# Designs tried in a protein design chat: VHH binders against q9y6x5. Part 447

Target 1, 379 residues: q9y6x5
Amino acid sequence: LPPKLLLVSFDGFRADYLKNYEFPHLQNFIKEGVLVEHVKNVFITKTFPNHYSIVTGLYEESHGIVANSMYDAVTKKHFSDSNDKDPFWWNEAVPIWVTNQLQENRSSAAAMWPGTDVPIHDTISSYFMNYNSSVSFEERLNNITMWLNNSNPPVTFATLYWEEPDASGHKYGPEDKENMSRVLKKIDDLIGDLVQRLKMLGLWENLNVIITSDHGMTQCSQDRLINLDSCIDHSYYTLIDLSPVAAILPKINRTEVYNKLKNCSPHMNVYLKEDIPNRFYYQHNDRIQPIILVADEGWTIVLNESSQKLGDHGYDNSLPSMHPFLAAHGPAFHKGYKHSTINIVDIYPMMCHILGLKPHPNNGTFGHTKCLLVDQWCI
Short names: E, the ipSAE of ESMFold2; O, the ipSAE of OpenDDE; V2, 0.75 times the mean of E and O plus 0.25 times the DockQ between their complexes.

## First folded at step 20 (VHH)

Design hd27 (framework vhh_8dlx_2; at its last look DockQ between E and O 0.93; V2 from the best seeds 0.73)
Fold by ESMFold2, look of step 20:
Structure hd27 (fold): chain B 379 residues (1-379), chain A 118 residues (1-118)
Amino acid sequence: as target 1 above (379 residues)
Amino acid sequence: EVQLVESGGGVVQPGRSLRLSCAASGFTVSDYWMSWVRQAPGKGLEWIGDIYYGGSRFYNPSLKSLVTISRDDSTNTLYLQMNSLRAEDTAIYYCAKGKDYERAFDIWGKGTLVTVSS
């Protein structure tokens, strides 16, 4: 039987939720597989960039999806969560489902993973769902398992994306234990549905399953606002993205815009593009704007009026609150092994190894994940 | 104290709809995967469908357009909605509690008879 892999993301699943809430189904999954307790994701810690980093092994500057909202000055194109289908944005990298389905006698399937409904390098996932947040987990699971069980050529790589706990984390904040316990219990039950269904279909024993996420969530507050309108007139710049990493395209002299912003708040770092810290790997792409503003953890950049999510993400990727976890089960993985940390870009070369694919050039390090795998020496 | 009790069966005319209930006691239905199964006179057991921990539902392909399974966690009750009933739907209908991570049931209801006739 050829090796098969299902990659699952529950958006916004902060790593320490595992310690602070009960997950009987997920803990049973982990007990029979592996856990990476936290995954260091890529800056900025947003949904589109980190999901693409998982499947390309690349930093955002290298794969070109540098934020959830982008502008390209040369082509005048805009990218947003409602305008994400132009292959232009995605074509700076080759995601794993494209590489996989170009192999003989292989296909790929996708239930809503970012980019899987886009023809990247003129190649769209062999089976996919057009993104629609109203489609239930039940329907996504039904489609993915049907494709894994019945396709010719066989589906060897599949993805499944779910919007929670991210949506609820924004709404309630991660510190709202009453609401978050209800949300996270539902997520755990959906993991139970996934595992039970795979067993009922006879897929469980020969399918590798990764359950992970793109980022965490931090608590926000009306007491932690940074008002840009107090520091700079709207007419001096175009706002490409707002919070917690603002992307500023100056309309006047760049140094003048920088000087108006640099003392705006002690809770915000202001960077000229060339001064962005090297550890972010967030400099060498034309889609990164000339000035970025990086709010401190839990701070929200706003314009003239307050607007408030109670939780947010996108902050510095060194913050533990921004880190997801990774759990995995299947014939490629050890059983009962826990690992402290990996980089999110390390997931791609590990997946390529499991599937027998030649990875494209990437920023991941296969050696960081060797201890998870039964066919590798852990040293 | 662990039991499942089906109700709502009886005689019904062809083409009508019927909703069966399965009241659970001694356990919480949402903590387990649950199933509806039926047995026509002189026939073997026929699987109707399942509802899993998180509410995902899976049906026998031959019945999927005719039935709906639901669960009310506040009353600890499982439901089977049947539409456009036919004479061949005459059967004893059972609810069952699944064993985690197996294709097997560990607790069955007593069943409720549905007779479709005029």
Scores: ipSAE 0.649, ipTM 0.880, lowest interface PAE 1.5, mean pLDDT 93
Fold by OpenDDE, look of step 20:
Structure hd27 (fold): chain B 379 residues (1-379), chain A 118 residues (1-118)
Amino acid sequence: as target 1 above (379 residues)
Amino acid sequence: EVQLVESGGGVVQPGRSLRLSCAASGFTVSDYWMSWVRQAPGKGLEWIGDIYYGGSRFYNPSLKSLVTISRDDSTNTLYLQMNSLRAEDTAIYYCAKGKDYERAFDIWGKGTLVTVSS
């Protein structure tokens, strides 16, 4: 049988949730497979950028999805979650489902994964759903498993995306144990649903399944606000992206804007584009704006508006609160093996290996995941 | 201690709707995947549908348009809503408790008879 891989993302699943809450279904999944306890995601730690990094193996500066909200100064185009269908934004990289589908006797399927309902390099997944947050997990699961089971050419790569626990994390904050316990129980049950459905269809033993997430969640508070209006007049710049990493497009001299912002708050770092720390790999793209503001963990950048979020993400990717996890099961993976850390870009070359695909140039390191795989030497 | 009790069966006319109940005791239905199965006279068991831990539901394609499975966690009860009943839907209807991570059942109800006739 051709190798098959299902990539599942539960948005905003912070890695330490596994330590602080009970996940009987997920723990069983891990027991029979592998766990990476912490995945260092890419900066900025936002949904669209990190999901695209997972499937391309690229830093944000390289794949071109540098935020959930973007602006291109040359074309004057805007990108947002409500305006993400223009291939222009996605074509700076080749996601794995395109690579897979271009192979003989293979097809790809997708349920709500970012970018999967857009023709990228003139290729769209053979099976996909237009993004609709109202579509239930059940329906998504049904479609994905149906396609995995009955398609010709066979679906050999599939993606499944779910918006929780991110939405709830934003609403309640990750430190709300009562509400988050309820939410995370539901997530665990959905994992149970996934596993059970695969078993019922006879797919479980031969299907490689990766369960991961794009980012974590940090606790926010109304007591930790950075009001830009206190530092600079709104007429002097355009805000392309806001908290916790604000992208600033100056309408006046950049230096003047920078000088007004650089001391705005002790809890915010202000960078000129050329001075963005190299460790972020967030510099070499025209879609990154001239000035970037990076709030400290748990701080929210605001204008004359009050933030309604009790949790947020997008912060420094070195922060543990921003890190997701990765669990995997299937014939390609060991059983009962735990690994400390990998980079999120490392997932791509691993998936390519599992599927027998030649990877495009990427920033991942295959060596980081070798110990997860049964066919690889691990010292 | 652990049991399932189906109810709601009876004689109905074609085209009518019927809702069956399955009351669980001794365990929490939401902790397990549950199924509805039926057996028509002289026929084998036919799978109707499942409801999983998180509430995901899967149906026999031949019956999907006619049935809905639901669960009330507060009453620990499973339901089977049937619409547009036909003569061929005459059967004993069973609810069953699934074994975790297996394609098997460990607890069955005694069943409830549904007769569809003019």
Scores: ipSAE 0.671, ipTM 0.878, lowest interface PAE 0.7, mean pLDDT 95
ESMFold2 (binder alone), look of step 20: mean pLDDT 84; pTM 0.845

Design hd28 (framework vhh_8dlx_2; at its last look DockQ between E and O 0.50; V2 from the best seeds 0.66)
Fold by OpenDDE, look of step 20:
Structure hd28 (fold): chain B 379 residues (1-379), chain A 118 residues (1-118)
Amino acid sequence: as target 1 above (379 residues)
Amino acid sequence: EVQLVESGGGVVQPGRSLRLSCAASGFTVSDHWMSWVRQAPGKGLEWIGDIYYGGSRFYNPSLKSLVTISRDDSTNTLYLQMNSLRAEDTAIYYCAKGKDYERAFDIWGKGTLVTVSS
């Protein structure tokens, strides 16, 4: 049997949720598989960039999805969650489903994963759903499992995406124990349904399944706001991306804009593009704007309008609150093994290994995940 | 000790609705995937739909618009709501408990007959 892999993402599932809440189904999944307790994601810690990093093994500067909102100064194009269908934005990298599908006797399937409904390098997943947030998990699960079970050529790589607990995290804040308990219970139940569906179809023992997330969530407050309007006139710049990492396109001299912003708040670091810390791997792309503002954890960059979000993400990728987890189950993985940490870009070479795919050049380190795999030597 | 008992079947006119019940004993329905299947006269078994632990439901596409599966955990009972019944819906309706790791059932009810006729 050709190896098969299902990659599942629950958006905004903070790693420490596993410690602070009960997940009977997920814990059972972990017990029979492997857990990486913390996954260090890529900077910025946003949805589109990190999901693309998972499936490319690249830092954001390399795969070109550098934010949920982008602007290209040469083509004058804009990218956003409502305008993400132009292959121009995605073609700087080759995601794993494309690589997989180009192999003989293999196909890929996708349910709502970022970029999967776009032809990338003139290739689109054999089976996919146009992104629609209104489509239930149930329907997504149905399609994915149907494709995994009945397709010819067989679907050997599939991805499944769900918007929770991110949406609720934004709404309630991660510290709202009552509401988040309810939300996370539902997530665990969905995992239960996933497992049961796979068991019902007889796929459970032979299918490799990875459950992960793109980022965590930090608590925000109306008491922790950085108002840019207090520091600089709005006419002096264009805001390409906002909070907690704001991308600034100056309309006047960059230095003047920088000088007006550099002391705006003690809770915000202001970087010229060339001065962005190397550890972020967020410099070498034309889509990164001339000035970047990085708010401290839990602080929100705002204009005259107030933010209604009680939780947010996108902060420094070294913050534990931004870290997701990774759990996996299947013939490729050990049982009952826990690992402390990996980088999110490490997932790609691991998936390629599992699927027998030659990976494209990437920033991941296969050695970081070897201990998760039964066919690898690990001390 | 372990059993499923269907009820609610009978004779109904075309276009009417009917709700079938399946009472489980000896196990908890919410811990398993449960199914409704039917067998029309002279035909094989036809899958109607499933309900899983978290409440996710899957239906036969040919019947999806006409059926709804639900359960009451407090009473450990599975339900099949059928709407706009047709003559071709005449069948014995069974509830069944799914068997993990296999596309099979390990517990069946005895079935309840539904006859749709003018």
Scores: ipSAE 0.676, ipTM 0.878, lowest interface PAE 0.6, mean pLDDT 95
Fold by ESMFold2, look of step 20:
Structure hd28 (fold): chain B 379 residues (1-379), chain A 118 residues (1-118)
Amino acid sequence: as target 1 above (379 residues)
Amino acid sequence: EVQLVESGGGVVQPGRSLRLSCAASGFTVSDHWMSWVRQAPGKGLEWIGDIYYGGSRFYNPSLKSLVTISRDDSTNTLYLQMNSLRAEDTAIYYCAKGKDYERAFDIWGKGTLVTVSS
């Protein structure tokens, strides 16, 4: 009887990959469900912040995961992708898997979605895998489907995370059609594995499945570097995060650091925290540093070295290259419907509706997703 | 013409290992999900395991520790590795092509006989 939802992320899946590459398995999934062609994500367009925005419906300033690298001046704590387990960082919001499993007769399962191996508000997903990038998609899929099929109380909300095409997008760049075709074909085959397995287990007809991503990817170049060492001595600041949004903690007068940086490159905007554009919703959290540097699309901030990345993300969230897609299938969703755009924060209230959960206060708008749902009028 | 041809069967002693091959022609194995199934003398069909489009594999729980399925896309060939063979593993072994997005098979090989005997 209870509605069930599986939320799947393929990291770094740029929206226009769908029209520029072949996805027979994903297109079959979309044909029988819904597609949102562009999801406008949150600034900064990085992995940890956007995955947490999906499951909380909050802007980064509100949920507190404001970057992949953070520093808290009061506690002197550091956060990074290799140092992400302290609940301190995650406790400024309540993710959907916590709310879900606190309901009577419900549990949650997770195969490596960011934050699911952390006890947030002293609550960890009922079934989970500790993050380990060496664990195959096969093993993640096996675990999540076993939990969906064999748990009491039943798993009603589950997550599945995969690192591609983000890793390859960084390595090759999104414009490398030969290498990205191979990478994206593999991902489409894994989507086929997901769908086939759900059908083999008899889960397909009564499970709602969302396939989405956190951000896109833009092409980088050795000809598009911004050298900070040319503009300011490294001793005048502490570098909390580098590119494409640098987080600068001044060691001397903030105005002096700003003045040394403000004309460093025409391809970089320099903001005092209070001057960060309001449309970013990226100001009201102590983890946002006093000065941020925002590179133009395709530009890389470096100290005095070449970059090995050919693709990157984290740029302005108005850029189409930063936008992922969303596809969904299941009893809650229409069949064969295409929708132009939603905000990534809109996914959370939609998921709460599907699961019959009362959403926490959030920045999403349920009305933006009504046209995807069979029980709603499209108005 | 679409065909599946199993090979590598024969007589093998208990405790030994054996690898079966399934050569496919007329279609690309990685475009479909593929399976191994066996039939012991006088018995019904027993599912061994599947390999899906992206290489995800799922096995009959009773056989999981004894078998491994693999696929070589460059030769369009499916394999079944069997270890620690027992007399009860005596069977005709078939490979089969699955119907995409269904719980059914549409093409079968003719099978290869494996006899586990001293």
Scores: ipSAE 0.743, ipTM 0.911, lowest interface PAE 1.0, mean pLDDT 94
ESMFold2 (binder alone), look of step 20: mean pLDDT 85; pTM 0.851

Design hd29 (framework vhh_8dlx_2; at its last fold request DockQ between E and O 0.95; V2 from the best seeds 0.90)
Fold by ESMFold2, fold request of step 21:
Structure hd29 (fold): chain B 379 residues (1-379), chain A 118 residues (1-118)
Amino acid sequence: as target 1 above (379 residues)
Amino acid sequence: EVQLVESGGGVVQPGRSLRLSCAASGFTVSDNWMSWVRQAPGKGLEWIGDIYWGGSRFYNPSLKSLVTISRDDSTNTLYLQMNSLRAEDTAIYYCAKGKDYERAFDIWGKGTLVTVSS
C-alpha cells in the first residue's frame, strides 16, 4: 500500500534546545525513531525560504523564495508575510504536495505550511487551511488527522506548521532560560498531543512522521546595532529587506552605493551580488538585489537606532545558532538511531523516496539520509 | 495516594447546563492526558472526550456540540461543561487519567450521577 507521511514544523526550533532543555515527549518520539542532531539550512536563514527548501529540495536562488520580503523590478510585485498569495512567487519550483496529489489515488493535506494555500502551478493542496496564525494547534491537528483518516482518495502526504518557538524566541531571546523553558515545555506538550492523537486514531503504526524546523535563533542586544542611516542617505536606495540581511536596490550608481556602505560597520559584510560567497548558493535569481548587507551574529541593522527584538535569525547558515534539528518515526525509519548532520535540501529527496515519488531536479543528496531508512544500506 | 474525585452531579431539567468538576490528587493533571467517560443506566461506557498535555481537545462526534472539556492547572482540576442537556444524558460521569502513548486509562474516579428529568 502507498506509504503515508506527515511533515511537521515548529518554527525557530534551534538544534541545541534539545540539549539545554527537557523534552520528555520529543525524547520519547526520538527513542522510537531517528534524530538528526544538526540540520544545515539554507541562506538566508528565514522562514519562507527554508520552508520552501524543505519541500522542494532547492537552494533559495533556485526556488525563487529568496527572503521573507522581496521585490520584482520587472512586474513591480512585492512579497511579504501579509502579501504572499500570488503564485508568481512560488511557481519557480514544484513542491512535494503538488507532485504527490497528481499521482493516481493520492491526495495531500496541509495545516498552515508556507505556500500550501497558494495554487502553485494551478494546483492547491487537496485539503488545506487558509493561513491564520490565530488558529489553534488543536484545530490544525484535528483537521490534519481527520484528513489522514477519512479522505478519498487517501491523504498520503500531509503538513502541519506551528509558529512557536520562533515568535517567543524573537520576543525573549534564546538566552532567557525562564521564558524559553516555559515556551519549550508547551511545544513538547503539543508534540505529546500529536503522538497521543495519532495513537488514538490508529494512525501511529503505519504513518511516517517528520518533526523538524526551518532555523534557529540568536540573542540580540541594544548594544549591537548597526545604524544604516548613519552611513548612507536613504534617498540613494530602496530598502527591500532590513535585518539581518539587508537587500539594497540602488537609486544611484551601484558602485557609489557600495563605497558608501563598505566601511559602515566592522560587524557587517557588504556584498555586490556577484561577490556573494559561493557557499551561500545565493546569487542566481533576479529577486536577489544588487547589494546585500550581512550582519554578524547577534547584530541588528536598524534605521532609527532602536529594535524591540531580543532574538533574531537570518544570519550566515554556517552558524550553529541558525540550525534546526530533524526527528522522525515510522515504518520507513530505524528506531533509536542518531545521525550527526544533513543538509535541509536533503529532506526532499528522502521524502520522495519514502512516498515512492520521482523527485524533480533538486540540490539534495539522497545518500546523506540513507542511514535513517530501514530499506537502505548505511554506507 | 492517586485519586480522582468527580463532583457537580445532581438532578437538572432538560435544556439546562451543568459543569462537572474532577479534582485530582497525587499527580498533576497537566502532566497527563485526561478524559471524560459516561455510563447510562443499563448501557456500556461511552467516551465523551479527551484533553491532552498541550490542551488539545477531542470529542465524541455525537456529543461535540454539547460538551466542552477544560482544566485549571492552578487548582489541579478537570472540568466538563455540558449544555442543552437531554434525558438521554442521564448517566454516571467519570473522569480518567490516560496511560502515556496508549489507548487506555489507568486511574478512574468513582463517578458523579447526573439525572436529566423533565
Scores: ipSAE 0.822, ipTM 0.931, lowest interface PAE 0.6, mean pLDDT 94
Fold by OpenDDE, fold request of step 21:
Structure hd29 (fold): chain B 379 residues (1-379), chain A 118 residues (1-118)
Amino acid sequence: as target 1 above (379 residues)
Amino acid sequence: EVQLVESGGGVVQPGRSLRLSCAASGFTVSDNWMSWVRQAPGKGLEWIGDIYWGGSRFYNPSLKSLVTISRDDSTNTLYLQMNSLRAEDTAIYYCAKGKDYERAFDIWGKGTLVTVSS
């Protein structure tokens, strides 16, 4: 049988949740598969950018999804959660589901994964759901398993996305043990649902499954706020994205705007676009605004409006609180193997290898994942 | 003692609806995956549907439009809602506790008889 791969994302699943909470279903999954304890994600550590990095192997500057909110000064277009369907934003890269879809005797499927309901390079998965956060996990799981089981051409690559524990992390903060325990138990149960369903259908033995996430979550507080209005008049700039990485489009001289912001807070770094640290790989794209503000971990950039979020993400990608995990099971993977860390962009070349796809140029390193794979030497 | 007890069966006219209950003792319904199965006279067992830990439900395609499975954690009870009943739906209905990660059951109820007749 041709190799099959299901990629599952639980949004905002911080890596250290595995150490601090019980996950009987996930642990069983890991026991029979592999675990990468920490995945270093891409900067900024937001949902759309990191999900696209997983499936392209590219840094954000390369695939062009540089934030959850974007603005293109030439076309005057805006990108946001409520406005993400224009292929213009996605066409700077080729995600793996498109590559797979274009193969003979193969098709791709998607349940709510970012970008999968958009024709990218005039290609869309044969089976997909339009994004709707109100759709239950049950319905998503039903569709994915149906497509994996009954499609023609056969679905060889599928994605499944779920919004938790991110939403709850924002609401409760990651340090709320009581609420987060409940939320994470639900996530573990959903993993149980997935595994059980796959086994019931006889798909489990021949299916590679990756369970991962796009980012972690850090605790925020009303005591850790950076008010931009105290530093600069709102009329002097357009805010493209706010916290924890603000994207600033000056309406006056850029230098003047920069000078007003550079000392706004000791807990925020202000960068001109050309001065953004190289380690972020967040410079070489026109969609990155002339000035970015990067708040320290746990600090929130605000305007005269108070944020209700007790948790947030998007911070420096070197912070452990921003890191997700990766677990995998299937014919391609070892059993009972644990690995310390990989880069999130490394997932793409690994998936390509598993599926027998030629990868597009990417920033991942296949060598970082060789120890996870049964057909590779672990050097 | 670990047990499942079905109730709600009886004689019903075609086109009517019926809700069956399955009360669990000795274990928690929501900590397990559960199933409904039926056996018509002279026929083998027929799977109706499952409900898993996270609440995901899956049904026999032939019955999907006619049945809904649910559970109440507070009462530790499993339910089967049946609509538009037909004569061919006459059967003994069983609830069962699933074995984790297997296509098998650990515990069965004694069943409840549903007779659909004019």
Scores: ipSAE 0.936, ipTM 0.973, lowest interface PAE 0.4, mean pLDDT 96
ESMFold2, look of step 20: ipSAE 0.730; ipTM 0.906
ESMFold2 (binder alone), look of step 20: mean pLDDT 83; pTM 0.840
OpenDDE, look of step 20: ipSAE 0.905; ipTM 0.962
ESMFold2, fold request of step 21: ipSAE 0.782, 0.803; ipTM 0.919, 0.927
ESMFold2 (binder alone), fold request of step 21: mean pLDDT 84, 84, 84; pTM 0.845, 0.846, 0.844
OpenDDE, fold request of step 21: ipSAE 0.935, 0.935; ipTM 0.973, 0.973

